# Ledger of designs, part 1: VHH binders against Uncharacterized protein MJ1408

All scores and structures are predictions.

Target 1, 350 residues: Uncharacterized protein MJ1408, of Methanocaldococcus jannaschii (q58803)
Amino acid sequence: MSREANPFKKMPTILMPDELMAKALRRGEKVANEMRQKELPWLLKARFVEEHKVRTIASVVADNLQKVIDKTPPVRKLPKFYQEMVEVLVGIDDFKKSMGAFKWASELVRKLGNEYARKIRKARTPQQAGKLRKEFVGRVKSILEQIHPEMAFVAVAREKLKDLPTFKDLPTVVIAGYPNVGKSTLLKKLTGADVEINSYPFTTKGINVGYIGEIQMVDTPGLLDRPLYERNDIELQAILALNYLANLILFIIDASEFCGYTIEEQINLLKEIKDLFKAPIVVAINKIDLVDEERVKEIEEKLKEVGIEEILKISADKDIGLDELKERLKKIAIKEFLKDKDAENKELEC
Structure headers, positions and changes below count from the first letter of each chain, unless a header shows other numbers; antibody chains are not in Kabat numbers.
F, E and O are the ipSAE of ESMFold2-Fast, ESMFold2 and OpenDDE, as the mean of both directions, binder to target and target to binder. V2 is 0.75 times the mean of E and O plus 0.25 times the DockQ between their complexes.
Where letters were taken out, [cut] stands.
Atom coordinates printed by the task and the answers are left out, and those that the model quotes come from them; centres of patches stay.

## First folded at step 4 (VHH; framework vhh_6qgx_2)

Design s08 (from g01 with A35G A50S)
Fold by ESMFold2-Fast, scan of step 4:
Structure s08 (fold): chain B 350 residues (1-350), chain A 125 residues (1-125)
Amino acid sequence: as target 1 above (350 residues)
Amino acid sequence: QVQLVESGGGLVQAGGSLRLSCAASGFTLDYYAMGWFRRAPGKEREFVASISSSGGSTFYTDSVKGRFTISRDHAKNTVSLQMNSLRPEDTAVYYCAAVSDYYGLSYTPHEYDYWGQGTRVTVSA
């Protein structure tokens, strides 16, 4: 297992038609000037200049478009989380069509470059060679203008996708609960403060990713820390994409209510998350050092009434119950991860 | 509604020729690689031929190479399969399919995004 980048991180900046054409023409003129320095008969020199100009323009345009394709992973082969994010933020069908336009244009420009270079080699006059080069340039400009909408679409898609978080293919625990219940303190204690801050759509706080050995811990401030009925459809879909990542949800309850939310409010958020997520839920009752044992039992009974079977009692601040929590999270997350891997292994004969 | 429609199938005698055509409605084929697949009675769908979005690359299954020719017309938004020197074993339902070309040419049916309903080709001895 190694540290990996978001699949879209390496997508290059997308040049618009005018920018790409200007770059290609500048490079072509540089090569043409080099050819003019050769000691050749006038007609042969004129043909070489125009031929090399055409070949250079074709390669600059075709290679630039092909580079976008080479640096963009096939959507079909992406982890389901990233496939869902392409669908939610961009639209998979339009993305695939637009990427196809880059491939079409790259190959067509390369083909035209070869065709016009051959025609230029057979030109009988410098004027004929120049006319063929101008005709080629016009054809390339037309191709780039035809795919201008698709180029613009991919440029926007790149901006939306390049800053998505990097997730490893590891057993993953997603942390949920209201603000100030102790999630940040707990994550720091469990992972030893080895956390990475990543951007995520529809939250200014981002997400925090840490590790307990080979277990990936994801804290989601701004996403799973307030009622989901307050969200618009696209925001909710982005949050629900975490279903493809989560092997286990760790929900944190503040037994003291010092977070500003009642136990009833906290359990209502838990019920919403339980209804929308497929992963099993472990509940950690936090701040037990601040409440009596009878209050903790009362909370535990209410959790059992709403179908929660995995309940742990902790104090992140006082380092109570953290080793037991860590071991329980590891066991459940690994079990669910392997179960999901077995389900992903569709019929595949060895 | 995105759809592909095949035409040109029929009954032909061994050694004869047929030209199959595939037309798209609801979208342009310009940015898609196109494939022809067939399903013979009692068999699975198999690859026959494919052409890249630019028309610059073509691929054929060994049994039809030299006899069949795939081509496309960007202006007419069509792809065609010219079938020459037909044999009884070419009898099948022929399907046109489209896939985004940025994946490269695909030879497996499950990778194609759009499919026609098929056109029947029967080659008599």
Scores: ipSAE 0.443, ipTM 0.792, lowest interface PAE 2.2, mean pLDDT 87

Design s09 (from g01 with A35S F59Y)
Fold by ESMFold2-Fast, scan of step 4:
Structure s09 (fold): chain B 350 residues (1-350), chain A 125 residues (1-125)
Amino acid sequence: as target 1 above (350 residues)
Amino acid sequence: QVQLVESGGGLVQAGGSLRLSCAASGFTLDYYAMSWFRRAPGKEREFVAAISSSGGSTYYTDSVKGRFTISRDHAKNTVSLQMNSLRPEDTAVYYCAAVSDYYGLSYTPHEYDYWGQGTRVTVSA
């Protein structure tokens, strides 16, 4: 269960109709040449060759299409995060339709292969056997051409989905705040520098995933580090997909403002995130070593005015307050995770 | 926009027959498994019958096996349910539904992708 990978990681390369047909015809001809070496009466040999050629072509095409299906997870059984990413990046309805086309074509090719193999076995002349094989090949080419758009769609979908990050089903803390407030330093210190860098849509920086025991820590540079009103609809949907992972949001404020953003700007981003995410928010006031105690109290009061109840004072650089932060994150994230699991299980029982 | 439309419902005496049809507009049914569900007054939707996207497999709930036959016409983009030897307990609103079954057929209504509006079937004793 704890070894779950990105559900789409095992999707195979998608061959286009002409590539798949060429592969099938090549395999069929190889089998035909092997059968021609057998010592049989001319009519039996001709029928045997054409029958096995048809069976081989049908198997290569049908098995290749079926392999795509077998290696692709059912969207309906995915964790909600991955369902939302399919919707955002490719569109669930078109994805399911296209996967359905692979199943339809695979089953139809297999059925036709059996039908034409049976007809070839009853052929009265070598010429009749050959015509039946040519007819079968023409029908397979037509089927592949019919699903060509769906094959192309799945190839593009695979490219978009195969590199999504792997998230474990664990209490998850999503880290937010402007650039240079100390998020990366804090994550490394809390997780002991065991941080995995994963790709994510709409950020060139990727995301960073680390662990504090059984707590999953996710830093999202380029996603939750600038005003959300600057995003297009698809980018915003990709960001909002994190709602399905986040049991807790850790928002980091740079008390010194050396990050280049004022406290007012930082609190405005916090308000946007608070409005869009359902998870509770813990705020860590960072770089307290660089400001006086009075300034920290001013920031704390402003945070309480905007509805923040969980406020911690830290210095990631100087290792101040990190043990207290770690314990607080653990307690809240576990509590919210179990609450969310109980709610999810009750919905599934109905 | 995907639209499924049922037809063929009505009032029939016990032992009679009805043929329900479901037609799609705006998309092809070729890549979907097609199913019929029904809902009796005061009950939840229950599975009745299904046909695979290729037409190679059919599925029936035990209470209708041998009495109902599901079929599809790929050229006409339709699915049909032939209902024979109808019983009063078959009285319900009948819905056609489309689902991608690439990972196996679902018998659960909420997993279906597209639904028709329903057609009423009343079987008198």
Scores: ipSAE 0.561, ipTM 0.848, lowest interface PAE 1.7, mean pLDDT 88

Design s11 (from g01 with T108L H110S)
Fold by ESMFold2-Fast, scan of step 4:
Structure s11 (fold): chain B 350 residues (1-350), chain A 125 residues (1-125)
Amino acid sequence: as target 1 above (350 residues)
Amino acid sequence: QVQLVESGGGLVQAGGSLRLSCAASGFTLDYYAMAWFRRAPGKEREFVAAISSSGGSTFYTDSVKGRFTISRDHAKNTVSLQMNSLRPEDTAVYYCAAVSDYYGLSYLPSEYDYWGQGTRVTVSA
């Protein structure tokens, strides 16, 4: 269904004024050549050639601009995550203004095409018909140059938005934690071998999306795997847009510290994420097979001190505690998803 | 910064006429649809009329159709509402609003991005 795809994936390549005009003029000449093959009196033939050239140029330009509109989703009807991405990466008001410029130009070009076609039909000489066509072409070029900044803006917007990940409207668990704590192994074991790798703004690693039945699992390498105070404002806003998807955050701790980060460093990242995200947090203490029971209890005590209530002990490599983790995640994610849907519905009724 | 300013409101007797004007400051109206909404005392905001960015399409609420005319002047960066055959029930604060109309004209206040402060219209019996 439309909710299961990146809403911007179908946006076409945006032609610049010169490219669009060249395409329209080539199509106009092709149609003109077909008209020249008809057996008609000289004035009628000249008139038909110029009239059809104008109509074809108008249609190519207007239809190309309208196609951009038709294949671009209305921002206000998008899921909140995608609305936030447009705001952060592009700016909603400027995006809507620029789309409006496409609509304005498309309608004006179509109107002018009709007006000039009527004038050409009444032309008394071939020279008059040709002059009217040249005048029309000049006006179309002026319109496209007027919206040139808006066309360039939409082209840049398309590049920023077309490769955003596809998220389904399902209970969603976002996975966080330092690199090498076992996130990728855990995701693979909980969802199966196949996961989708999607691009995401401000990370070269992308994000991984998998499923536990109808639960959406999102691993965020390069995003929620290092201190957030090290990010610039735009990067942080893009990361915080995940708040509109996350019904639950699963934070992974490496009990062995073989990941290269101390327990203190790992808990500090957890505290930052807890402060910035609205979703509840479940903590999985991973690699318990590599540490003593006493060490695991020390980590549990430190987590309780920072307000973590839901703690699970696992080994992704050794398949310890994974069934319990899977059922706990499903239960909490579904509960939070339904709660968020109820709150959303009440907001719309006001 | 973008700002819409309404003018032309006032007190008028039933059957009279008023012309409201809306001017934009800080941006051009060329790429925006323009609409008029009104709010009567103790009531919610109601759609009155809209005009497309190109000026080629207009939309009116049934109660004003044939009495009110919306128009725009691209050179002056303004939109106007000519109100004829005014009735006491037309008494309200009238608001000018702007939205990108690339999906068509909207009658929903929530879809409009920029709003004026409003101008008061009072129609006596």
Scores: ipSAE 0.499, ipTM 0.826, lowest interface PAE 1.9, mean pLDDT 88

Design s13 (from g01 with S106P H110D)
Fold by ESMFold2-Fast, scan of step 4:
Structure s13 (fold): chain B 350 residues (1-350), chain A 125 residues (1-125)
Amino acid sequence: as target 1 above (350 residues)
Amino acid sequence: QVQLVESGGGLVQAGGSLRLSCAASGFTLDYYAMAWFRRAPGKEREFVAAISSSGGSTFYTDSVKGRFTISRDHAKNTVSLQMNSLRPEDTAVYYCAAVSDYYGLPYTPDEYDYWGQGTRVTVSA
């Protein structure tokens, strides 16, 4: 599956053992009825009916299980972000084991179908042919019941994974900062209001995705907008998976403090994000129209003291500094994206 | 969770035979593809043979085709490697490996998740 779409979106609904068996038996009976209409000696007709019933049941079961495999991306070949989401939401080892059970059952059912079809062709009586078919059906039911826990696991995994956000393989800027600092307004103005809302674990607000040409802009309401040290481990791991997407973090500071958070509180969140994310950080001091230049300079000096090199002064509401910000983000994000791609390709060649 | 234990290694003369076994202690291998890898002194691990979880598919490196046979016993939770017509070049530590890869039989060490500690095979001239 494409890296530009959620790789799990095409996973089919998972039939439980009883549903799959019922479907296979119905299809087998339909084929058996067609075979009964052929003009053959009674023993040959009985064998032919049972043989095709077995082959049909085997194909329906094996093909259904194989379809789940074919429509599920191999975890090892996923982008790192999606690999991390499988780990956080379901567990990679258990997911791979459960998918392995589908492969095992699919191959075993197909093998048994071939074996029993061959035995039925050599049956001496219609009763023997029927007994072999019943034995085959019993073995298939046993196999499906053996993997019942794994089938249930994959059904749950599918529900958790199919609605993950779609990210393109493009230079990506992740936006962070407290609520009400102007992130939504800024995103709309930088992208021309073409913003797509995607679901994400542990936030009901979702993730907002927009574009500046071929630069992917990701706003993370509920994720990078409050202290990270207060999160539970699973929630924090889901947030840290954004490390695999972010080529650049854009951190927004509200110079006016009208957002309800002090500059000190805002810089403390910035420090946490800087410590947890590998991507470089650009800081935009927003709402400069609401404060004097001396206050802005004071904030700029505090940012330099905590190691921030890329600082821009903007007003999203008044359209001040946005063109310079856009060009700075584009330049840094592209550079980091190409550097990360080069490193990734060299790792694969080792 | 999967613990693999190899057995059957030892010293054998050229042209002789050995049977290696790999068992899971307290765990089932039903959904795992299984493989044998070997490492000669000073060399990297190389692929020898693999068998699918169902036992329906096998894969061998060219240097052992026709001489080695991989098989599995689901009731015993074991995978075996029957080694015939052994050569001095077969001298190595042999490793059993397992993976729940649903896209085929891998033959690269990095694709396998679980490994035994190895069993030594020495073939004298």
Scores: ipSAE 0.492, ipTM 0.811, lowest interface PAE 1.9, mean pLDDT 87

Design s16 (from g01 with G104T)
Fold by ESMFold2-Fast, scan of step 4:
Structure s16 (fold): chain B 350 residues (1-350), chain A 125 residues (1-125)
Amino acid sequence: as target 1 above (350 residues)
Amino acid sequence: QVQLVESGGGLVQAGGSLRLSCAASGFTLDYYAMAWFRRAPGKEREFVAAISSSGGSTFYTDSVKGRFTISRDHAKNTVSLQMNSLRPEDTAVYYCAAVSDYYTLSYTPHEYDYWGQGTRVTVSA
């Protein structure tokens, strides 16, 4: 889970017009001071100083804008999960338009830098050279103010995208269920290691990622742990982007109801998730050590009534049924992952 | 339920200070640009200040520049507006708003996705 593997991690900090202009002017002045050390006739020296100021300002501005373009991956080449996240969080069309503005401004500033450097080289007086440099600076300021909205948009887009989780291209199990049903305990016991916490939009809890060999286990606190009707449209779309990752949903039910939610409430959340996700669902009835066998059977019947066929009975706390669960998750996740890869490869063949 | 809640309003004398706070419930503000708008009696909602999702860029209406400061606390999931050197003309109901689009659209109220209920600020002469 390298941060460098995230497509957007390499996006640089986006400077606003005034910040970028100040940086460019500062570097231009530094270069000018170095040029003033040359032993040249006063007019040639004055022209060289102003020419190098213009060239430096143009390079700093144009290179900064171009760096944003170069470090931003083409949306069409991203994995589908990341394409969907750009659409949901930013809007692909506006993102492309803004990147276009950066390219336009970078090319125009570079062109103007070359034009004004040539004019300065032909200046008849130091005053003329200085006037041309001031004119160039004014034009660059105008260009940056013209793209100010797009610069602001990309700055916001970068913040939204840079901390998205880095997922490996592996069979993936997404874990769902209400808070306190035992998801964190189960994840630790299934993976046998510490879990990595990644940020995700519209939740302060983040996403927990662990592994069972080459099976990616994703716990989604704050996302698939409360009714979906409580979410706004954009939050729901961000949650549904998980469809592009999930090969299997593992839904955890707390048989004891000590989590604070009734079995009926837990099954209603399950039904919402089942309707919105394409991946098959395995249900683990947890905390069976705290309830009678008859209660577990009652829950099983209710689950079968709502169309759940893959039901396992476990106790994460007491290490009951965990080996069977682990093997079942691995078999289904691998099978579904390979099916999805086969379908994707056929699509790429036209 | 997704909600923004403002606090910190009240009565203050001209030249005084107030700090308004906006807290999000049911979602994180990490991916939202945030703004403060105000509505004076008999007037329409007007823009006051905005902050980008990163907190790296801030915008102010001319009448509050140098007097008001907008800031974010990602850990607390809040946005604040520090109001100094208050004037009677600052008397209004103040609203916080969140938008999933870029922050330059935040000058226009209808571009915002979520709104607080408002908190009243009264500046006595």
Scores: ipSAE 0.000, ipTM 0.109, lowest interface PAE 17.8, mean pLDDT 82

Design s17 (from g01 with G104E)
Fold by ESMFold2-Fast, scan of step 4:
Structure s17 (fold): chain B 350 residues (1-350), chain A 125 residues (1-125)
Amino acid sequence: as target 1 above (350 residues)
Amino acid sequence: QVQLVESGGGLVQAGGSLRLSCAASGFTLDYYAMAWFRRAPGKEREFVAAISSSGGSTFYTDSVKGRFTISRDHAKNTVSLQMNSLRPEDTAVYYCAAVSDYYELSYTPHEYDYWGQGTRVTVSA
């Protein structure tokens, strides 16, 4: 499984029962026409045509269902972030059950195909061979009808899951703070020219992903940029899934308040994030070039009062303190990533 | 959502037979692989036997292979374990378990999603 791609991106389009059946029947007719061109005695030819039609229909249906399974990752082997996203958006138990229905139907269709092909080989008349083929087709339609709800469920699940962000298995810093505090400018300055824009549930703005060498930097506009009490339960669960991704939270404060939010409002958002996220927090006081040193000290004292020990003073616009910030983030993120990997491996060993 | 109930346990003499059954309440087992695990006093759960959702594949631990047979009945929504030539070392609580069957059959308890309460099997010498 690729660490550089959304695990669900390769899920194929899910055909509904009628579409899949129509595809299988068309393919069966093409193969039957090829078999009719062979020079064989009349009964042997009739058997051969119907047998190959059955085998082809069985293969098309079974292979299509199996392809969905083969291109869908096993949930239990996913990184914890993606497991949580399946739970939040779809429901793991229903997803696994529905995927199980695809496997059950694929194997049953293949088994019936083999059974009916053998019966057709022993048919005494062309009419008997044709009747057996029609009976087989009816059985396949019945199987697809039985799993129709599960097929519809997986089609909806695929639409929800295929647009999840692509995260690499690297030390990850998640960036938080109110809008206009300088997060986007800072991300560009730390990571270089371009950031990748990825979709995320419950935000139209998506998320921005950049890199400092082997450190993954994630900016989350629309997610960690306003009070969490303003969220519904499922939206909050999707935001909290970032706990499985984040090795470090970088919280940006605008010392000038030109972002439109008071220091008190900014610190209140910080407290909410600190309480809900397990990762350590580094706070960067941004726009220090726009305020006096006494104001910066007041903000530092307020941050220490709420339990923040890792505080850096920067100006993204003036390139002040960025090298120190970069080294601090790298050191903490790597340490936390390795600690999390060790803990995860111990849980899996029984 | 899924409740599994085992039945058929009891006391039997060495060399005897028992048939265990597992049923789901108000739920279909069709899309699940089914397995039997056992736990002797003071030990962890041990794999005994498993059957795929289609019934096309079965697996057994070496100590029961040839003596035990796992089967499923689609119409009755049950899985069964026929236990022949029972030995005192087969004494354990036997558990029915279910897992989504969309990859391969598993021998590992942590991969199973749903579990029964267990049924006790005692084999006297």
Scores: ipSAE 0.504, ipTM 0.818, lowest interface PAE 1.9, mean pLDDT 88

Design s18 (from g01 with G104D)
Fold by ESMFold2-Fast, scan of step 4:
Structure s18 (fold): chain B 350 residues (1-350), chain A 125 residues (1-125)
Amino acid sequence: as target 1 above (350 residues)
Amino acid sequence: QVQLVESGGGLVQAGGSLRLSCAASGFTLDYYAMAWFRRAPGKEREFVAAISSSGGSTFYTDSVKGRFTISRDHAKNTVSLQMNSLRPEDTAVYYCAAVSDYYDLSYTPHEYDYWGQGTRVTVSA
């Protein structure tokens, strides 16, 4: 499957039973009125009117329910990131069950429409034809009321899922670090001016997605920019879903501490992220233009003491070290992406 | 927890018939596609038959087409497999399986979410 768009973006608005039934009845009545203009014997005309009304109502209801199914991908075939987001935000088992209710109802309504259309064709009186149509409508209302909870569930699920970020199946670098350390400036400098702003659960700031050629860069304001122990379990699970996306984590440190956080505080966040994410970490010491070389060396030594091997010294504002950073990120991200693809392919074949 | 329970297996002579049943405990099957798989000794699980949640669509493996019929009873919350003209090669443990039915019927075991413990069918020559 193409991973170039949010899989849930095309999910249509979910009509509730009363809304869908009203739409179907209105469409059926329009078709019935058109049929009443035909010059036919009284009984044939009555039967054709009721038959077409039943067929139209069945089609409107069944097609509306089927459209929801057709525009929703099977969960099992989703990229792992999106599977995890369905689990965290909605619950996969309940989502699949509720989608199954749409298919069950769609097929049953279509089957009943065909059965009642055939019975109406054999009606001996206009009154009998009308009674059969009313019986069919009652059964459709009953089916929609039976799946009302599942329709409501999918409507809520759609609102939670339709605005998830669009990620491409490309080598991906996730950017982390405290607010005001220079993440936004750096992302703009590495990828150019056109950064896509995407919504994400549990952050009002969203996430920013940019590209360095075929490398996907993801900045996570509100997610990986404060201690993870401050999160509730569901928020933490949503953040950890980024593990399925990240081939490399780029952690930004503000050497000047003008961001409002000490080097110790910044390194503590780095340690939390390192422990929770499987991807390798590159640390960029930013704002080196604002501090002396002795301070930068002190920070490097502290990073090495906590096990960081990939350290780069940059100034996003002054364009220092950015070409070296760009090439290092590309090399590591591509390597890790290909390694992950090989592992995924072997798991599917064996 | 959700459970599927098979019944109706046994010993039958070639050319005979058996009816297998699968019942759900702890949930309704109404919104699930159902399938039967079988496993002969020393072999992998093989697809036999599947039925959509509405009962409107069925899918069979070539070796059982025309001999086996899958059906469901929504009121009894059961799925059945009527096996006619049985052959010695039909000898296997038969499993029922369930998957949420909002896409095409599958013949692939790994796409099914819930499985029964199996019921043994032995066809003598």
Scores: ipSAE 0.468, ipTM 0.789, lowest interface PAE 2.1, mean pLDDT 88

Design s27 (from g01 with E111D Y112F)
Fold by ESMFold2-Fast, scan of step 4:
Structure s27 (fold): chain B 350 residues (1-350), chain A 125 residues (1-125)
Amino acid sequence: as target 1 above (350 residues)
Amino acid sequence: QVQLVESGGGLVQAGGSLRLSCAASGFTLDYYAMAWFRRAPGKEREFVAAISSSGGSTFYTDSVKGRFTISRDHAKNTVSLQMNSLRPEDTAVYYCAAVSDYYGLSYTPHDFDYWGQGTRVTVSA
């Protein structure tokens, strides 16, 4: 398990029962053809062929199921953000149960393979050997059909989880605010580089990840850019999973209202985010170059009334106040990250 | 309407040759292993020859090895048995059989899913 990468990225494609069985039977026949090239009496050759076919089929099926287990990270050892995403998108208990079904089937197929190979070796006729192989194949098909629902569940889970964002274990700032307040311009200016676009559940716009040195900056278009009361329960839970990632929230206000939203509307969204997130909030009043000082002071006073202590005045377009913003974000995010790490380490000791 | 039909049987003198053919109707043989079995008068059904679904592997009972050759034609959906240097003890009813096992082959009658009606071969001394 890596904290620097999406832990589900290496999950293999999940074959359905018919696909896995077909693969195993093809491999079995290939091995059987190799065995048939041996110079043995036809009776002994038939028995030998059936034994190796059974062993090969058992190995292909059991190894494929075990590979899924080995390449899937254990949920309990995941960063809390990814644990929450498994819960929201698929359900942790059902995910664990499905991994258990894969383990059960893998071990049972391996056990049956050994049992039937031994019986075939003791078979007195090719007829008996063939019947035992046919019986083994039927039992493997039954086992795979028995876990068919769990195989389908894991296939769907893989599709939902494989494209989750890759977050590094670094101090993280989550950026929020209405559309067109200047979030993307600000992120580009602060990071000095092109941002990485990542998929996220319940947004077609994805999320943007950039870096200020060792500070991780996450822009959330489509997530924290409209009233949260408009979301269904699952969408809201996916958005609130960002609580496990965020050490600091940077909320951007457009002082000019050119974005199409009033200051009152913008502050109301800020209040919603403040109530639902545990991380401290820094507010950047953007586009100060487009408004007079009196207007900026009015906005600042309204922010103080709603309990905002960390307020910065910037212009992303004109490069005003950006160095001060960087230093404040860095100072607060690192402080909160170290506190969260200390609390996490103490929790792991218990 | 799944059916296997044998042809090519008949009466032949010892040392002679016959070619048996098996044609499938109602299904394709591409994923089936094919075999020939025979039943001599007063005896049990016995394995003669087999060919894998790919045609890459062939198998013979010791008594016919080097005399009989099994082959398949995927385009015509047929399997053939070329019988050379025939002996009186080769006299039997010959049956074509197919098994659906994704290229799996076994040598016993009980493993085969489809059977022809048989074609009679008589070898006179």
Scores: ipSAE 0.000, ipTM 0.109, lowest interface PAE 20.1, mean pLDDT 83

